# Ledger of designs, part 9: VH-VL binders against Protein STK_02290

Target 1, 225 residues: Protein STK_02290, of Sulfurisphaera tokodaii (q976g0)
Amino acid sequence: QEQLVAVNELNENLGKVLIKIARDSIANKLGILKINLEDYLSSLNDPILNKKGLAFVTLETYYGNSTSLRGCIGYVEAVAPLKEIVSKAAIAAAFSDPRFPPLSKGEFDNIIIEVTVLTKPQEIDVENRWELPKKIKVGEDGLIVEYGILYSGLLLPQVPMEYCWDEETFLAETCIKAGLEPDCWLNNKVKIKKFQGIIFREEKPKSEKILIIKPSEVKCKKEEI

## First folded at step 2 (VH-VL)

Design g03 (framework fv_greziprubart)
Fold by ESMFold2-Fast, scan of step 2:
Structure g03 (fold): chain C 225 residues (1-225), chain A 123 residues (1-123), chain B 112 residues (1-112)
Amino acid sequence: as target 1 above (225 residues)
Amino acid sequence: EMQLVESGGGLVQPGGSLRLSCAASGFTFGDYAMQWVRQAPGKGPEWVGLIRSKAYGGTTQYAASVKGRFTISRDDSKNSVYLQMNSLKTEDTAVYYCTRDYDFWSGYPFDYWGQGVLVTVSS
Amino acid sequence: DIVMTQSPLSLPVTPGEPASISCRSSQSLLHSNGYNYIDWYLQKPGQSPQLLIYLGSNRASGVPDRFSGSGSGTDFTLKISRVEAEDVGVYFCMQALQTPWTFGQGTKLEIK
């Protein structure tokens, strides 16, 4: 448990297990599944799932031809095994995302669950701040912006792909998310960290088919005008 | 610089209607959920409702005290959010604030507030 | 709805002395991510509320270090180490855990 889960050691079968952990944790909290969660997690003996990890769980309401964000919570500190982090993130995304009411039992069959497993964020070491866009790759990296103890913002690797941003725009938007000006990344007192990730997503609510999505494979969302 | 400017307040009789506007500048308006909060004379703030960004479905949510009477809408091309108030009651008398939402990661749902506009419901 | 209760409601303080305001929530504001979803606001006379503290203990931009927040679960405290004349106003705690967002009734800080 001293070593962190690496993205490249996660395969489709492990992705299915992570989605199942998220789904079962939510179902247990809703009373749909009646298990002892600690015993359930303890029964998962895979060495990779027992390594410390970082993850976000995203829930989307499914409408057939479209989806809408329903919850998204994650952890960026390696404080527990990946299996526990995914379980906690799933429960938090369903019941503790303050943008939404707690997930109801009637919604359970109509949500898509997505699990993003992250590498540990690393500060980008740069002498000249104008070189920061060259140290970041849209389609590979997520970003964290930190300024003192007052400001922090995180954008997952798929976000700049979804919005068709370049690296400079990605830095600016992460600054804005942290509550700072768009050019905050030029301030040498602002820390910029990058991380990578892999996405596991249900194709449809409760689908047996789990998609493995690399951030580089996410397509732009376009406006109709 | 960031600005939120409310307008459309005034005196209205019980049962009447009023529409408040909030004009935003200095940030990427379309990326943020926007909220309305009110404060009755001598009391603490009371959340009225919110409207999510397009990326989050553009959906609305309301406090129980105003549900069915108030409607929140937005026009991202004009950087504006609106509060349509119908069937007004004397209890709706308050200063109404337009506020900008931030994300759960930041831990504060109101990171910027407008100056407020007074709505008085009285005969 | 989560109910937020503040004490005291009125707090007269001599300039330079410390001040302390308490806030209690009807249910735990401690999230599984380890943060307490409680914020503190100051409303100066004639102005809109301004964020002072978020996530229990983090100071908002421009807020002097004489302001600090502490507590966990259901009991929270806002402390001012040395009160200055500019600190006059009404202080509100707010839970940021779930909608509807709810505020305390307010604590009026006055210079005596």
Scores: ipSAE 0.000, ipTM 0.408, lowest interface PAE 17.1, mean pLDDT 85

Design g05 (framework fv_greziprubart)
Fold by ESMFold2-Fast, scan of step 2:
Structure g05 (fold): chain C 225 residues (1-225), chain A 124 residues (1-124), chain B 112 residues (1-112)
Amino acid sequence: as target 1 above (225 residues)
Amino acid sequence: EMQLVESGGGLVQPGGSLRLSCAASGFTFSDHYMQWVRQAPGKGPEWVGLTRNKANSYTTQYAASVKGRFTISRDDSKNSVYLQMNSLKTEDTAVYYCARVPYYDILTGYFDYWGQGVLVTVSS
Amino acid sequence: DIVMTQSPLSLPVTPGEPASISCRSSQSLLHSNGYNYIDWYLQKPGQSPQLLIYLGSNRASGVPDRFSGSGSGTDFTLKISRVEAEDVGVYFCMQALQTPLTFGQGTKLEIK
């Protein structure tokens, strides 16, 4: 009944608002900002932000000429309005990403915030697992690999672009991300899902300039010898 | 303030059944995988099983010792997770805890919050 | 199944002295993401277990800085720099690398 946020209805102004929601939610949790988060979110009346949505928030530590992953958490089920999902994902990325300690106040001014709004993940069903690379498109699709309870990995659509991977390498790297062998995607007990997205990213920490990035536009970062 | 409150324990004869409930409050229950862990008198904790969140289709997994006899389910509208225990054995006597895993996307594996526990005694 | 073995099983300590508990896994707990999937819990008398350390070395919220976790692969240590009376209880390590999740047999810390 309620429509999902469509990737193509998001513009630069909405991207700025999503980044601000993420930034303010983290600041509030750190005690840097003193707001009632529920009142803050209820004050946001944009119809698009009030549609159910799926999103990841990625935090990167900024070093001037490079960045390093600092947190990344998201929602792949449309259970709440996009504004609430982004707020929850930002807090989770900062404080509940199991790969990293909770974000400290001293780091707040040194992180870049990125929000990826997603389509609903769809399981890729094939009779022959060797057809999986043909069902995936680098520059459009992100991947989820799931196996049992302890093995799960997700790579956003921009990741294979940045690392210059083809579809088979993308599957292998997502298996590795899940803690499995590179050929895990050939195992019929392993579940492979794909999704698409649009990316909003701070140019630098706390920048008012928000970049809109389509995964296909991400530059390949091949090493130079 | 987060709370996990187990209920439904008690005395049961071998071969009997019990249903444990765990009521959660103070956090967004639907985001979290939920676990059941038990502790027999004088022993360490033993993992019983888990239920994943809605994003992972509420799938479940069980320890070999209980597989086929125990079933885990949840009702996100009631912020509750359940453990249906069938064909109970004397060795199932333990305090049963529900526990939360603190993640929204990938499995952390650790239990950041445990309930108070409920005693199940299987006597002959 | 991964077997977790703790030593010692009983640890009498004088208040103010340091304490160390060892945990060994039957296979490596080091994941390709760089984390050791080992956690430490404390169960105080009459209470539920509570999280102390997660993913090898990270202190849980509210846990005093006198607690630290270290180790990699198969050998892990929980250290208390200066034991206080409130630290009495049974300490358990747990591996979360694969199902079934498995616990050590426990170390009972007692005031001497």
Scores: ipSAE 0.000, ipTM 0.426, lowest interface PAE 16.9, mean pLDDT 84

Design g06 (framework fv_greziprubart)
Fold by ESMFold2-Fast, scan of step 2:
Structure g06 (fold): chain C 225 residues (1-225), chain A 126 residues (1-126), chain B 112 residues (1-112)
Amino acid sequence: as target 1 above (225 residues)
Amino acid sequence: EMQLVESGGGLVQPGGSLRLSCAASGFTFGDYAMQWVRQAPGKGPEWVGLIRSKAYGGTTQYAASVKGRFTISRDDSKNSVYLQMNSLKTEDTAVYYCTREYYYDSSGYLDAFDIWGQGVLVTVSS
Amino acid sequence: DIVMTQSPLSLPVTPGEPASISCRSSQSLLHSNGYNYIDWYLQKPGQSPQLLIYLGSNRASGVPDRFSGSGSGTDFTLKISRVEAEDVGVYFCMQALQTPLTFGQGTKLEIK
């Protein structure tokens, strides 16, 4: 019964607040910050933060001149206010991403926090499956692939930009992420969904400077040569 | 507060039919896949079947033990999911629960059955 | 079908003491994506089942840190570090690796 957060109503100041929610939630769980999280979230009365939202939190270990993935968890169902979703996603990314051990207290000052706020995923309807690459746009869309109840995979909009993929490769890689063959998107029993997003990212660990990144602005690795 | 409330249980003779209803409140019902799970006396729970949200195709799946006899449907305008049970057998005697399932993550895992109804008893006996 | 077997069937525990429940699957629940597709549920007396742990080790919202899940492949454990009176009930494991989804027979935790 609540309206969803729209990507275009998020500005730099709200992005800073979202990063702060993520950082404070992790710090509280580590015992670095000692707050009642429920009271903390209840004190945030911005109307936009109190709308239902979808978000991912990504953590990267910072090495000065490079970073490596340290955790990434999010929510694609509009089940709670954006402030609560970001808090929960941050805690889950730090402590419940099965690919990584739980984040330690000693790592807290060496991670970069990134919050991606998403639009609601929508199924791509096509008469001919070969039209799917024409219905998605690298630099704009993230993808979800679903097959039955046990197989699914999600790639955020910035991922195909980072790896210099075209639309067909992006579909194939999302199939692989779901645990399926690369051509799974040609199977009419496989569901393909797309969504958009806006990215808020710390420039450096605990930076006062928060970057606002559109997926289209993420540089292809080939440009570094 | 998120709730699921089942109704429509009772005593039925073998070969009979019964329809269970499950009314949802406190969440956006149309966004979630819904499932039916049953528990026979003295046994562990048994998955019966599921129905996806309409945005995700509205498709159904069933356990082999009930396929062809049971049908799951939903009415998003009434925030309700239904289980139509036909050709009932004595081994269908159980408490029936409706449950909410939703999916989240970057790696393709399932959040199983996070909300359960109170359950309704169905007794199939001559 | 994957068969889930729990032990013990009955678990009397003194309040404040730890408790452990085992769940074994007839097939590996470890998917090639790296996840163990096993969940844990608690059914308190007079109540419906409630989710405790999903995907092997993740606590559901509102579940106290006293509860933890561990294991991989075919052998899984639910642990309660300090049993409270409110923890009495029947605990069930469930595999979600393949349909039909299947549950264990249950472990009744009781105070004694």
Scores: ipSAE 0.000, ipTM 0.401, lowest interface PAE 14.8, mean pLDDT 84

Design g07 (framework fv_greziprubart)
Fold by ESMFold2-Fast, scan of step 2:
Structure g07 (fold): chain C 225 residues (1-225), chain A 121 residues (1-121), chain B 112 residues (1-112)
Amino acid sequence: as target 1 above (225 residues)
Amino acid sequence: EMQLVESGGGLVQPGGSLRLSCAASGFTFSDHYMQWVRQAPGKGPEWVGLIRNKANSYTTQYAASVKGRFTISRDDSKNSVYLQMNSLKTEDTAVYYCARGEWELLYFDYWGQGVLVTVSS
Amino acid sequence: DIVMTQSPLSLPVTPGEPASISCRSSQSLLHSTGYNYIDWYLQKPGQSPQLLIYLGSNRASGVPDRFSGSGSGTDFTLKISRVEAEDVGVYFCMQALQTPYTFGQGTKLEIK
């Protein structure tokens, strides 16, 4: 379990399992499903799911023609197998995202679940900070900004696609997310890290069809800009 | 200039009802979560509850001490948030503040001047 | 509920000297976004509380740079590098990681 899950190891069948882990974990916490979660997770013997991984779970309320963010929590330290990380992230996204109320039983059938599996973040080293936009690719990279031990912010790789940001705007918005000024990425004391990911998403609430989305395939939403 | 102006306080008997209003100006009210916080004489602040914005379906949450007795509502067309207080107890005596919540970051960046509610016989 | 514990509860300070206030939470306030969901408020005599520091270390608009917030997880500190007469009041920490949002007991800063 010392190896980290690589995003290229993940296929449609594993994506379906990850979504099912997220949905069942939430259902169990809501009392809709009555299982022993530890026994459930230990029954999952796929070697890839038993490797350490990093993941975010995003929940969106479904309105037919549109969705709205309902919760999003993830893990960027590879401290547990991917199956456990997805389960924990799903429960946290539903019940412990401080921006939103805990998910109710009545909402369960009206949310879309999305699981993003991440690569390990790597620091971007440049001689000249103005080169940072050239080392980042919108449509491939997510960003982490860190300043000391107190300031940190993360944006998933689909976020700049969704808002139609360029690389410089993406850096600025990640600085703002970290609680810093938008030009924080020009400060030599600020660490900039990048990572990649793959997205598994329900097409509709509880759908059997799971979409595999590369960040580059996410279309910008004019209403969100 | 941002302003929050509370009104509707006063003296009520135990078991009675009161409705507080908070009128907002100087910002896009509909984008923000709104909070109610109270402070009993000589004590620290106690969070009462919140109401979320339209994107979050105007959902509400309450402190256990007031749940089932207090109801928060809002009217975005009037830039106003309300606190309906029913079945009032002497323990509800406090200055009541409305406060603006930054919806993504959850800090209370602007507070009204507060309105006194006294529950006694 | 998350319990917030402040110390000291009373803090007499000579003007020009530094002051430090501690706040401890019963659970970690560090979120996956990297933010510590702790805020600091000052209530001056006869006034409503006002925001000083949000999300652990960010100064609110108009707050002098002599105020700073630090810490992560469960242990947090508000520091005033040089206390001025206008700083008199009660300081409160608040966690906003989960509802119910909870405040510390308060620290009353008084001029000696």
Scores: ipSAE 0.000, ipTM 0.476, lowest interface PAE 12.8, mean pLDDT 87

Design g08 (framework fv_greziprubart)
Fold by ESMFold2-Fast, scan of step 2:
Structure g08 (fold): chain C 225 residues (1-225), chain A 122 residues (1-122), chain B 112 residues (1-112)
Amino acid sequence: as target 1 above (225 residues)
Amino acid sequence: EMQLVESGGGLVQPGGSLRLSCAASGFTFSDYYMQWVRQAPGKGPEWVGLIRDKANSYTTQYAASVKGRFTISRDDSKNSVYLQMNSLKTEDTAVYYCARDEYSSGWPFDYWGQGVLVTVSS
Amino acid sequence: DIVMTQSPLSLPVTPGEPASISCRSSQSLLHSNGYNYIDWYLQKPGQSPQLLIYLGSNRASGVPDRFSGSGSGTDFTLKISRVEAEDVGVYFCMQALETPYTFGQGTKLEIK
């Protein structure tokens, strides 16, 4: 399976399936659902789910009027089909996020599940490095900065929206994330890649209503940069 | 404005007990993990332990140096977190801080209380 | 336990000049979710510590833009682009990847 999932291939129905994969994988490990997970995943024959993908699964504890982070694990290498990546990320978010204890059976009905699917990163080619800010779009693109084998950093597409960054600031912050100077993106030996993402989120725990959140819809949480 | 108001410090003899309280205001206390951190005179901070939220069954974790002697608890209806310290040793002499853990962003200690001095001496 | 090592331990700086503090962890703080679980704190004389930077490079609310955090894996840096008199105090890095959470030994920034 050579092709990676594209953002425009993902619709509400596929988002519901991705959330269901995450929920069922966690439920199976908790003993709430008793399935053969391998057979379950093998029965999912949608061509898009069988493309290699990158995904993060986020779990949040639901309090009615607020939520709090309960787990978040993702995969940034296209090593398996999207259906398997979401299943593995969900299990890892629930039981292997070192910030939190393993998810208990009693918590299962009180968590919100969110799946963020990422597209294949593509290197940005420019004749003049000063054109890089014009080739990225806050609200659409996430960034990866790579320099050799020791320096790399990734920022998800919703991050610059949350912090009210413009494109140049986004490049600088991704350089800093990689362990480099803020102007690293001007160095022609530094590789800049962009990718897109789409977020699928339960409206409330176990809800049939799945929200589709585009990074461009994330509102600035800070009034100034 | 956020506040963490600590109380219950003082002088105690080795083998004694003290209970520290930390009262929170200005944020939704029940949404946050709470931390206890101490700092011996002239030394850097040392993590003591944490207590999680209701969704995590108020589970606790402790540094090895205090495990079995210290207990963390909380009362969300009173917006308060507590540190019960038993079998105190001279090595427990420190300023004790309660701190808010904004775990949704991966930052454990985004706001700290003023600190209370605990002196364990004969 | 993860050991956090800071350098330098003492940092005299002339006002207006830049300052840089290094922090090294005994194992990688880079999680599979792509974040480095390192935070930076400033303790001003007679005060409790205050958060400066979280998750490697994110400035805490109210922290001036002259403060920045960088690094990945085991090597991290806190930079102050132009030191002000109010920046005096002891700076601590802390790993938040796993319990027990552990702090560096501290870097005392002094005006010379």
Scores: ipSAE 0.000, ipTM 0.411, lowest interface PAE 17.8, mean pLDDT 86

Design g09 (framework fv_greziprubart)
Fold by ESMFold2-Fast, scan of step 2:
Structure g09 (fold): chain C 225 residues (1-225), chain A 125 residues (1-125), chain B 112 residues (1-112)
Amino acid sequence: as target 1 above (225 residues)
Amino acid sequence: EMQLVESGGGLVQPGGSLRLSCAASGFTFGDYAMQWVRQAPGKGPEWVGLIRSKAYGGTTQYAASVKGRFTISRDDSKNSVYLQMNSLKTEDTAVYYCTRDLEWLLYDYYGMDVWGQGVLVTVSS
Amino acid sequence: DIVMTQSPLSLPVTPGEPASISCRSSQSLLHSNGYNYIDWYLQKPGQSPQLLIYLGSNRASGVPDRFSGSGSGTDFTLKISRVEAEDVGVYFCMQALQTPLTFGQGTKLEIK
């Protein structure tokens, strides 16, 4: 959409605000903060935050030298302002990710919050499906796979970097995420979409220091000791 | 850096009035509740009052010792909070601090994480 | 009003040794949300108070890990695991459960 947040409009100060929105939304739902969420969001008058946006919120449990996934939910439709999308995604990641139990008050101080703001997904158009790996760039693109009404899967741009995948493996893993066979991307009836993003992440739980991470900067976890 | 700078203090006679100002920089002022805390010479801090953000109604609360005499207000367009002090008493002599609630937007509970340098108010004949 | 009582009021400490400050509230500061609404502040000579600990046990930004807050209900403790010369000043507890917010009398930490 024409009034969509552009990734290059987001700086460190806005990233800090996005993390704060995510933290405060979760804290409010846990009863840690006693705010009226609608009034809170309406007080945020930055014009960029009031543009429609797409975002995922990822929560990771922090162990000092390592982290593990604790929740991840997002939106890829530009139906609400970025501030509302981040708030909703944060609540959903904490309490509505079906892979995990709802986040407890005791966990709140031990999670890292990460907000990924996305560009609008665009279908990759190729005459020959074998060209798809050449139209995708690990370190830049996230992927969506769609087949009919029931099969859909999304992987964020940092995921293939973290797992040291090449483009063909990335396509196969996104097919698997959608509930399809790993070669699904060769099927002409399967839609493949790509998008880009920028990541804002707490350095450690509740840190005042917010990291700005480009997907290409994400290190391969396979090499960590 | 986050900063608060108070001004408007001085010497005033009992029954007089003073208006203190506090200018904020380095954070989104309008999102935060602001508080006034005072400290009489040789004593500990005493809470004076607070003003919530506009999103929380811009409501004010005061310590009983100042209620009816002091008024807290804010001007978010100027990143400033004010303390209007009327009917001053010798017991109001103190250094007055402007403070911000913790970096998070809090409605009912507080951690005052940013403090001004303080401004001296002396009420004496 | 909730009354906050600190002990000791004067605390001489040898550098490198631990220090402990107690704070008692006249009523429970434990909210139904599971948090104790108590903060700790340090006022160094000639300076404004600065936040050390909020909501019982959370360290404020930039506060060294040698500072810790503990306790629940009406009995609270601020501990410094190893006192440094720069830690001299007056320490105050404060309850934030209800207005008016109220401070303890202060504990003056001095180097022996």
Scores: ipSAE 0.000, ipTM 0.424, lowest interface PAE 14.7, mean pLDDT 86

Design g10 (framework fv_greziprubart)
Fold by ESMFold2-Fast, scan of step 2:
Structure g10 (fold): chain C 225 residues (1-225), chain A 126 residues (1-126), chain B 112 residues (1-112)
Amino acid sequence: as target 1 above (225 residues)
Amino acid sequence: EMQLVESGGGLVQPGGSLRLSCAASGFTFSDHYMQWVRQAPGKGPEWVGLIRNKANSYTTQYAASVKGRFTISRDDSKNSVYLQMNSLKTEDTAVYYCAREVYYYGSGSYTDFDYWGQGVLVTVSS
Amino acid sequence: DIVMTQSPLSLPVTPGEPASISCRSSQSLLHSTGYNYIDWYLQKPGQSPQLLIYLGSNRASGVPDRFSGSGSGTDFTLKISRVEAEDVGVYFCMQALQTPLTFGQGTKLEIK
């Protein structure tokens, strides 16, 4: 249905628009741009941007060849149109990530912005819980673990690539992220969901060039030897 | 096993043109950004430029010293990347390597060169 | 641009003995992540450069454990605990912190 944004609807042009929404939302909050944010978002008529979506916005300080994490906040409930979710996530990443001080006006030209759009999570159905590792794929799938109404955890699809995890380790780490024991995925009362994502990222601060990154392209930071 | 094989080097006069080729095998070439790096006699390596993959529209980036004179292209069906060099200067004399880009993502993203070709000599002299 | 300076330029070593190569950067390579964004490459005679060490101290795939990288900020060291004949070549450090990427001038390791 029309309820959630699908992977096949996202292209480079939409990625550019999503980055622009994030950039403009932050600039407006910093006083660099003077807009009425509600009117700005209401003027965006693309039907895909008006579908409900899930997204994370990541901000990184740029050094040319390398970057450092500066903020990262996302929304995992499809409660608003994608355009509103990206705007809210961008503002939260810049000003409400508790790991960092609020973004300053002087930093605006030195950060890169990345938007990860998530597909609709789907519960994994198995007769035998030991088959769960066979139903997920590192390099394609992100995971959500849910137990009751109080325990949940999400790991993006690039995370197991970055840490060189296999599927079983990925399940265990997502359980830990949810506040549960690492073998939580063997419990029939625990729901395991998988989703995919697509990453849109500025090549450099304020660049018109937007990179498209697939989770499978992410390589381990460390070798075992 | 991974291989990168450069070809097309040689002696060329200042102001001339030359085209380098790099043929890849042993990995999924179409997924990777590819880079050109050069090394002048007796000096360390110098970055020349890069070309991205199809998902990123084969976009290119160049070092300031070569921008406007050099063009990078690729043909994924042939697992090959190319460097077209125009308006060559004596300062362009170097061994030219194609290299595979490795991109480390997540907190603290960065790029390095995990695999290099054997190199091809380009001499620009009168 | 960040300038990378290596010493010594020439390093004769007896097989089986240790070797040490220094690299200094004109600016700190210590990133906010806590990692030093420096790589080490080896270029054997007649061959292309190959990656030895990345992010200051991590060995690349297939690199023997006798190679190690250390240091922080602006002063870095590549150590070989026991030099073998196959280690002959020119060693280069590279800063990977910012563009343009810049390399040291090289250290030539020779067997006595």
Scores: ipSAE 0.013, ipTM 0.538, lowest interface PAE 7.6, mean pLDDT 86

